# Ledger of designs, part 37: VHH binders against Flagellar brake protein YcgR (ycgR)

Target 1, 263 residues: Flagellar brake protein YcgR (ycgR), of Thauera aminoaromatica (c4kar8)
Amino acid sequence: MAELSTPSPASPAPLDGGRGDELEKFTLRGARQILQLLQDLITHRGLITAHTGGGHSFMTAVLKVDEERGRVVLDPSPDPQANRRALAAPRLTCVTQLDGIRIQFPLVGLGEGQDKGRPALFAPLPAEMLRLQRREFYRLQVPLAHELSCLLKAEDLARKPVEVSARVIDIGAGGVAVVVPTGAAEFVIGGTLPACRLALPDGEPIELDLEVRNLNRQTQRNGTEQLRVGLRFAALPRAADTRIQRYIFKTERALNAKARGGL

## First folded at step 17 (VHH)

Design LD78 (from DX1 with S30N)
Fold by OpenDDE, look of step 19:
Structure LD78 (fold): chain B 263 residues (1-263), chain A 121 residues (1-121)
Amino acid sequence: as target 1 above (263 residues)
Amino acid sequence: QVQLVESGGGMVQPGGSLRLSCAASGFTFNTYAMSWVRRAPGKGPEWVSYISPLGGSTDYADSVKGRFTISRDNAKNTLYLQMNSLKPEDTALYYCARDLDLWDSGRFDIWGQGTQVTVSS
C-alpha cells in the first residue's frame, strides 16, 4: 500500500522580485485600507491559512481588529503544537480568499495572551496586504446595471475606418471583452485598434490602444448573432490603469455587498 | 435552513455530570463563534460559555468556570458542553446559540429549542 505522500502544500513561491512592480498595484499599504480589509475579513468570516514556515500551517481567523492598540486578534489553533510553531516563527504568511480574490499578508511579532479573559493570538497590524487579483485571470463581469462601453476604432470589410460602440461584458487589469454586432467591423487577431475610448462611470473616457486577442461568435437567446471580442490593453497610461483598477475594486465591492443582502 | 438542535439534557443528582450536544445545520459552522446560554425558571437568560470558530479560544461565566467545558467538532458540525459537578443552581433550559460577532459575545442570531437540565436530589 504505497503511502500516497500528500504533496506538501507548496510553500507559496517567493514573490519573484521581478514581478514586484506588478504586485505593488495590488498591495495595500494604507492604514485605513488595511483596517477596512481586515474588517471585511471579519464581516465575511474569512478563514485564514497561516503559514509558519517549514511546510507548516494552521487555520485561523481574524476575530477582532484592535485599532487602539494597533493589533489583530487571531483565533488560536486548537492544536497547541501549531500555536507553538506560530509563536516561534519570525513571520506568518497569512493566506485567505475574499469573494474569490486571494488575499495575502504577513504578520510579524505574534504573541499569545488574553483579551477580556479569552485566550488569543495577537499581532501588530500588517504593514501591507496583497490583494492578488491575478491580473491575467481575473475578469470582472460588468453588471448590466452599470454599463461600460468602449468605442472601437476599427475597419470594415472594405478597410474603411469605422467606429463601433461596443458593450463591455468583462474587464480586467489586462483588457476587456466586448460584444459587437456581427459585421460591424472586421477584427483580426493580433491586430491593433488605436485610440479607442473606454467609458468608465467615474469621468471622461480613457483613450487607449487595444489589441485583438480572441474572437468568438455568440448566438443570443433571441437568435441574434453577436461577436465577442477579447481585447488587451496595448498601451495603458498609469493614470488609466489606476482608474480601471479603482473601478474594478469599487464594482466588485458593490456586487459583493449586494450578494450579502446589504444593498 | 439554518438550525441548531440541542440534546443531552436530563435529570441528575448534585455532583453529577451531563454532556450537551448541539447539532448545527444550514450554515458554515466553522466560521461562527458559538455559545451556550441558559435560562433558569423565573430568571433571564444567562450566558454560560463561548467558543471561537476554530475552537482555539474559550470563555466561561464565573458561575460555571472550572466545572463546564465547551468544545466543538467542526467536521461534525457539533457543539458540546461538558458539565461536571452540577449544582441545583445549574437547573435551566440550555440553549445553543450562534454568535453574531466572532469575538464580542452577547449578540446571537440563531438559537436552538433548548435542552432541559435538572439538578435535583
Scores: ipSAE 0.881, ipTM 0.954, lowest interface PAE 0.5, mean pLDDT 89
Fold by ESMFold2, look of step 19:
Structure LD78 (fold): chain B 263 residues (1-263), chain A 121 residues (1-121)
Amino acid sequence: as target 1 above (263 residues)
Amino acid sequence: QVQLVESGGGMVQPGGSLRLSCAASGFTFNTYAMSWVRRAPGKGPEWVSYISPLGGSTDYADSVKGRFTISRDNAKNTLYLQMNSLKPEDTALYYCARDLDLWDSGRFDIWGQGTQVTVSS
């Protein structure tokens, strides 16, 4: 009430919408499975970050599943502004973790009221819930010292072949993000870049096909524009997948060891 | 070790005020609903107030509504009870209680030694 905590400065953001087809196989849609997962959140006391849009979020928890009425009961925020944003939002994107597994689900039709004399937020049961192991949602921020690069085999504006060496800024199980000077090549969301080469420190470059999933223009402080290109691995042999996971694991261990070294 | 330590009790005249505190340690405080429970001499326990894990929902026994206010500071792992307009019938040993349930309260697994509130004169 009078001693409300400030919101946490950072929380995991919802997953990109451009990953929707990759995530379908991890999406629960069965009513019984959804009920069971919500009950597991209650039993394990999972705290939930609810995103209301515009970069705003608040912490909540599932207090009860009202099976008879087909709704969830959520802990309102002690911050009245957070509650007003939540009630005004067309949907909430709820993100939490259970036993190291990321759980994400939408809530639509949020309302306020009381249940047996206690104020709460209510929403119908979600139509879907996403369950992801760490490997499916984690993106390693690549250290600049590694100079990790990906050779893109793309086309220029005249539709002629061009090779672009792009710096890799993050890498995960499903793809990479790279930066490229604006105008170096023509990129189209949904387009395929065959036979690109990802250079990892441990051996020969990996040849792989990439699909463009997102494009973001970014302006540097000096006014120079770059293009951030989100790329999905279209088909990844098991050996290549293993090498990528090994790189991520070893790099993460090395970064954690430096952070603990006390600098 | 899981521990709850109440403080802030004392003697007060009818109509007076007290603020009770409960320091929690040894568990993740903001994942539990909390309650205040009181026990008058010769009587069984009486539930007084509830607060949800993140503090957005509160509830009170009819006998204290409008006079008592429950709150929590999750950054300090502390539960509070502001008690105003105290009556002789509020005289009791007050316990801070950890609720195993998040919503339908009734199962308290831990509470402290209590703090005495005496309303007399």
Scores: ipSAE 0.636, ipTM 0.870, lowest interface PAE 1.1, mean pLDDT 87

Design LD83 (from DX1 with S30R R107K)
Fold by ESMFold2, look of step 19:
Structure LD83 (fold): chain B 263 residues (1-263), chain A 121 residues (1-121)
Amino acid sequence: as target 1 above (263 residues)
Amino acid sequence: QVQLVESGGGMVQPGGSLRLSCAASGFTFRTYAMSWVRRAPGKGPEWVSYISPLGGSTDYADSVKGRFTISRDNAKNTLYLQMNSLKPEDTALYYCARDLDLWDSGKFDIWGQGTQVTVSS
């Protein structure tokens, strides 16, 4: 019989903070919903990666929910340094995944103490919890053979309209990441690029508005410098969402079939 | 099938030390709280010690505090009990127990066969 939970062999990372608008609809804020989800973690013995900042994390578990006092009891680390980092952190970002459902929640006001003579970490119940199916957090790395592109309607350094055809390097339900040559256009974090066109292999390009979320310089093997631009979909229509999800699903199935020994 | 196997018992003089081991198999060890329980001659079971799933929290019966240390190695699926300053009152059959409750102890569903500890001159 299959186990109900499987611990991750590596520390799962928190979701990108630039996805705040996209994640709000998956955020639980009701007290009863939060209590039930925490109890489900206990019942299914979910292991949690707790991120303390600066790239540090430790493994923990919810041992008990004290509804009367409005707090959770967490398994301290046997490593004293991890506990010191957790207690010093302004917040603890807890991440876990059970049967394809990602759960993420903050804990604020973490303290140490004893209950019934047993040492533990304690925190007030979280005010919110994210609960996401894989579809809602997954980003497909786009195969080069697909030559996916996005036509960006941007401005150059002289504030003149410019049209840039950018290669798409990853795609998910909430956005894309693209690469452009450095200097091809000026991008401002928070800026909106209206009426861009995303070209998928099947059918006509999708017209959509994009918001710039992050910018990172990259140097290619040949020394060419380019800019990685993280773009969020603004107000994605249902038909566009369906096409994007279909592309992701079909591509992932094709990659899995290749990995299993030929098609 | 789920199995717990204790070892490391034996005869020891008062004031001596022993280290008990419990090998776990057939389940995901690191997701369960574990306890040691003992049964002395003529007595029922007595809870001895608790350790949380990841090993960050431990607890002991008053009769053994300061003398016994529970630990676990989740990479080896093994539970330990270091027993120091042993007294004749510690003579018992010692069991490793899996606890369904992660914090409050007392829902033991699987037990080992036990290992005998005898403290006598």
Scores: ipSAE 0.725, ipTM 0.898, lowest interface PAE 0.9, mean pLDDT 87
Fold by ESMFold2, fold request of step 20:
Structure LD83 (fold): chain B 263 residues (1-263), chain A 121 residues (1-121)
Amino acid sequence: as target 1 above (263 residues)
Amino acid sequence: QVQLVESGGGMVQPGGSLRLSCAASGFTFRTYAMSWVRRAPGKGPEWVSYISPLGGSTDYADSVKGRFTISRDNAKNTLYLQMNSLKPEDTALYYCARDLDLWDSGKFDIWGQGTQVTVSS
């Protein structure tokens, strides 16, 4: 049951309910905090994808927070079918971003109505809102030129210790994804790889413990098979976290400057 | 540079129809509520109609309800007002207005030049 999550760029899909314990520390439940976050969405004109179930969704926005009536006012869809699905759904899962912050919240009890003749969709204030800083969900795609690698202290099929140098494909606050040749080592989902070494360009390698979260076999164009291994940082010292975030920040800045003409 | 440009005004007989357009540029049109506001001779501004950012909610002043229809095309950054069954009392300079408030009308920060509508026999 190991997962290495990456948000989908094609549509802002809801985060999985099976990660509930990990997400609780990012979940707002205070009434004042919820009101302020909803007001921030209004102030910054955030567009929201509201998921109605069955793979259906529609675009909406929070138009007003009615604190005295304890409800939010949502922009109905111009598509009547989308509105019917929303009103029939037992809950909406709303997903949006605000300046790189991912926001997700449920709405239950959605209804159709008017406020002084102005029609809208209405729902009670959500009881909780998930608020993830960019750092908590972002994964940097590592440029090939960086040749970022991680030395894995793993075991072969006979449980003999082996060291495998693995290329890092992506890196985030919570872990890395690497590729190794199939058969280079035996990996077990949930297994721990102690004292691995992550080589960053801006200093000496970082020693860290890794946990295997997922495994995917991949076949390259020339027919060779590689294993993609999703690895979670089991415990990350503050100094190591700082270096990883610095690498991510510097690399993003360099990639953004290249996209704008290299200056 | 933020700009709103109204067009489509003109002279029309009572009972006639007219369609106003408002071209928006320099801002993300689909994230703003929009309104039409008019100024009749010798009178101050009168709010006419509202449309929500994504177009799912519309509202009208009582004086025009049932005769006017607001719409928007977010792909073309254009706001419209279809005016039917026009009356001499509808004679006014009509403005397209960007509303800072997404739900309650009245915080208009940018206005167009206006387009004149004249209803007379």
Scores: ipSAE 0.741, ipTM 0.903, lowest interface PAE 0.8, mean pLDDT 87
Fold by OpenDDE, look of step 19:
Structure LD83 (fold): chain B 263 residues (1-263), chain A 121 residues (1-121)
Amino acid sequence: as target 1 above (263 residues)
Amino acid sequence: QVQLVESGGGMVQPGGSLRLSCAASGFTFRTYAMSWVRRAPGKGPEWVSYISPLGGSTDYADSVKGRFTISRDNAKNTLYLQMNSLKPEDTALYYCARDLDLWDSGKFDIWGQGTQVTVSS
């Protein structure tokens, strides 16, 4: 009976240095953001896999955030050996998932102690938390209650410049999907729409170039035909990218809160 | 449906032992802190013991410290209370309760029906 060696959970591949810039977009470093995300983990009762190195890990949870002392309270393992390994580790790599989003953060300076007479593990607040939205694939469905619009600069059938106000149906780090009335403009896959304006709720519209990536005709329930246009951000300033990311994060959080009955 | 069902209560002599069980259903048991609470006749509810979601942290009321042991089997969705060296003062209806907070005990949202423990000569 060949003992099927359960493949040791592959140590999370070292975040290869070249993807570092892309990861920075998903890295929270603000104290308030970190505190909020930790609180969200508590609220959602997220279980955490804490990696101690050497292929070892244990399950834990954030039990409390102690803001006054600047520390997190963690659930010890019922396995004393796991706790010993954790305490001996120079760094814990904590991995969890919240609403399908992978969250990863380091904890350094782990100690054991008591809070209110209860045994616990303690660590300083993480300096950073990574929220890994598969940027390439994640698309936030824009709530109807929070309409986003995009002013498209396109051409009609006669190649006359036209401006089309389009409703944004989904948004991601790489682009938007919009709906337009059929015949409002002519779109060519691979074509560029220059100097378009994306309206976000947090300020002035963002001017950006868009590349048409896909076209899909949709028939609405009322029989009206609409054109769904998938658009890639062709050139996005860093400030605009930050705003878009912030919007996505904020909106996703709100949607999740609502889904949980919190709003 | 979220439910807690206690069992294992009974009558024992002073110095005896009992093991209470609480079967949890309808929620992700392993993500909740759990407590035992008891109510003696003519008295208000008294918190007895706490256990963290993964079971790595436990706490006890001073009245039961050293005599009672709380534990959990998350694979079986079951909470336990081993009670040793029972005293007449331990006579109560014992409730399994789900803690609202993971760390701060005292607020509960789900209770079982309770199991009666009677310690009498």
Scores: ipSAE 0.882, ipTM 0.955, lowest interface PAE 0.5, mean pLDDT 89
Fold by OpenDDE, fold request of step 20:
Structure LD83 (fold): chain B 263 residues (1-263), chain A 121 residues (1-121)
Amino acid sequence: as target 1 above (263 residues)
Amino acid sequence: QVQLVESGGGMVQPGGSLRLSCAASGFTFRTYAMSWVRRAPGKGPEWVSYISPLGGSTDYADSVKGRFTISRDNAKNTLYLQMNSLKPEDTALYYCARDLDLWDSGKFDIWGQGTQVTVSS
């Protein structure tokens, strides 16, 4: 009987800084707010994934907030190698969830030390903390069977209008990620694509404006190059938002039911 | 129901070794700091050792430093205390305790029933 190692819950990856402007409204910079949020992490015993770069991370916790010294006390890893990586890193990206809220914050100036003879990691208080509700950061991976598509109104290199049918690979309350053939259109980060059409399974396509937020070139196993485009909903009507939320909710429920062996 | 159950106590000669275990249930073990506390006959409770939630930080009373080692297996919800070079003064009822705070030691909200350790010639 092979003990199916329950896959360790995938350590939440840091949100890419490319969404800087959109995330500003969710970023706390006030000293009191930061202290309160750190205290909340302690009170609720939140475990933190600390990313050190290079694809490495370790689990930690805020053990104490030292307001007098302006520092946080972190639980070292039981793995000495993880601690060495952390101390060598110019910056830690800390990610956690508290009551359905994603919390992300940088730590700079990490050091090892002792408090009253007890070993710990120490860092200055973060200058900022990102606080996002689940609805704001969650991206549903679209099942291939749903065949979601988005008709993009873009321009080619000659600035000639072109329409590109793109496969939707993930969707959230704030936007979609799509895949297009390389060279199908020219995309500029920060550029707006007006009057695009998002096709959902439950009805007519939704007309909406999209803003290009990120571009990633991907090479498939077969050697074909594709472009992944991250798109923000620039202007979403209320009715469209409701439909998108309904689709996400329904799909998540179905996926969860399958995962529990109920179907 | 939240529960801590100690085991591994017994009688040993001076200089001997014992390994205590504490099985935790009814709460998310990996998110709590844990401690060992002992009570010798006719004495009050004495804090022995501390371990952080992830096990990266440990602390010991001066009386046991260099002889005792605290550890935990979060996958098994189990706390351990390896006791080496035991002395008659180590004779006590040993309790596993859940720390109320993650860092400040001395306050506990859950206790086991204890396991007896007797060091005698």
Scores: ipSAE 0.876, ipTM 0.958, lowest interface PAE 0.4, mean pLDDT 90

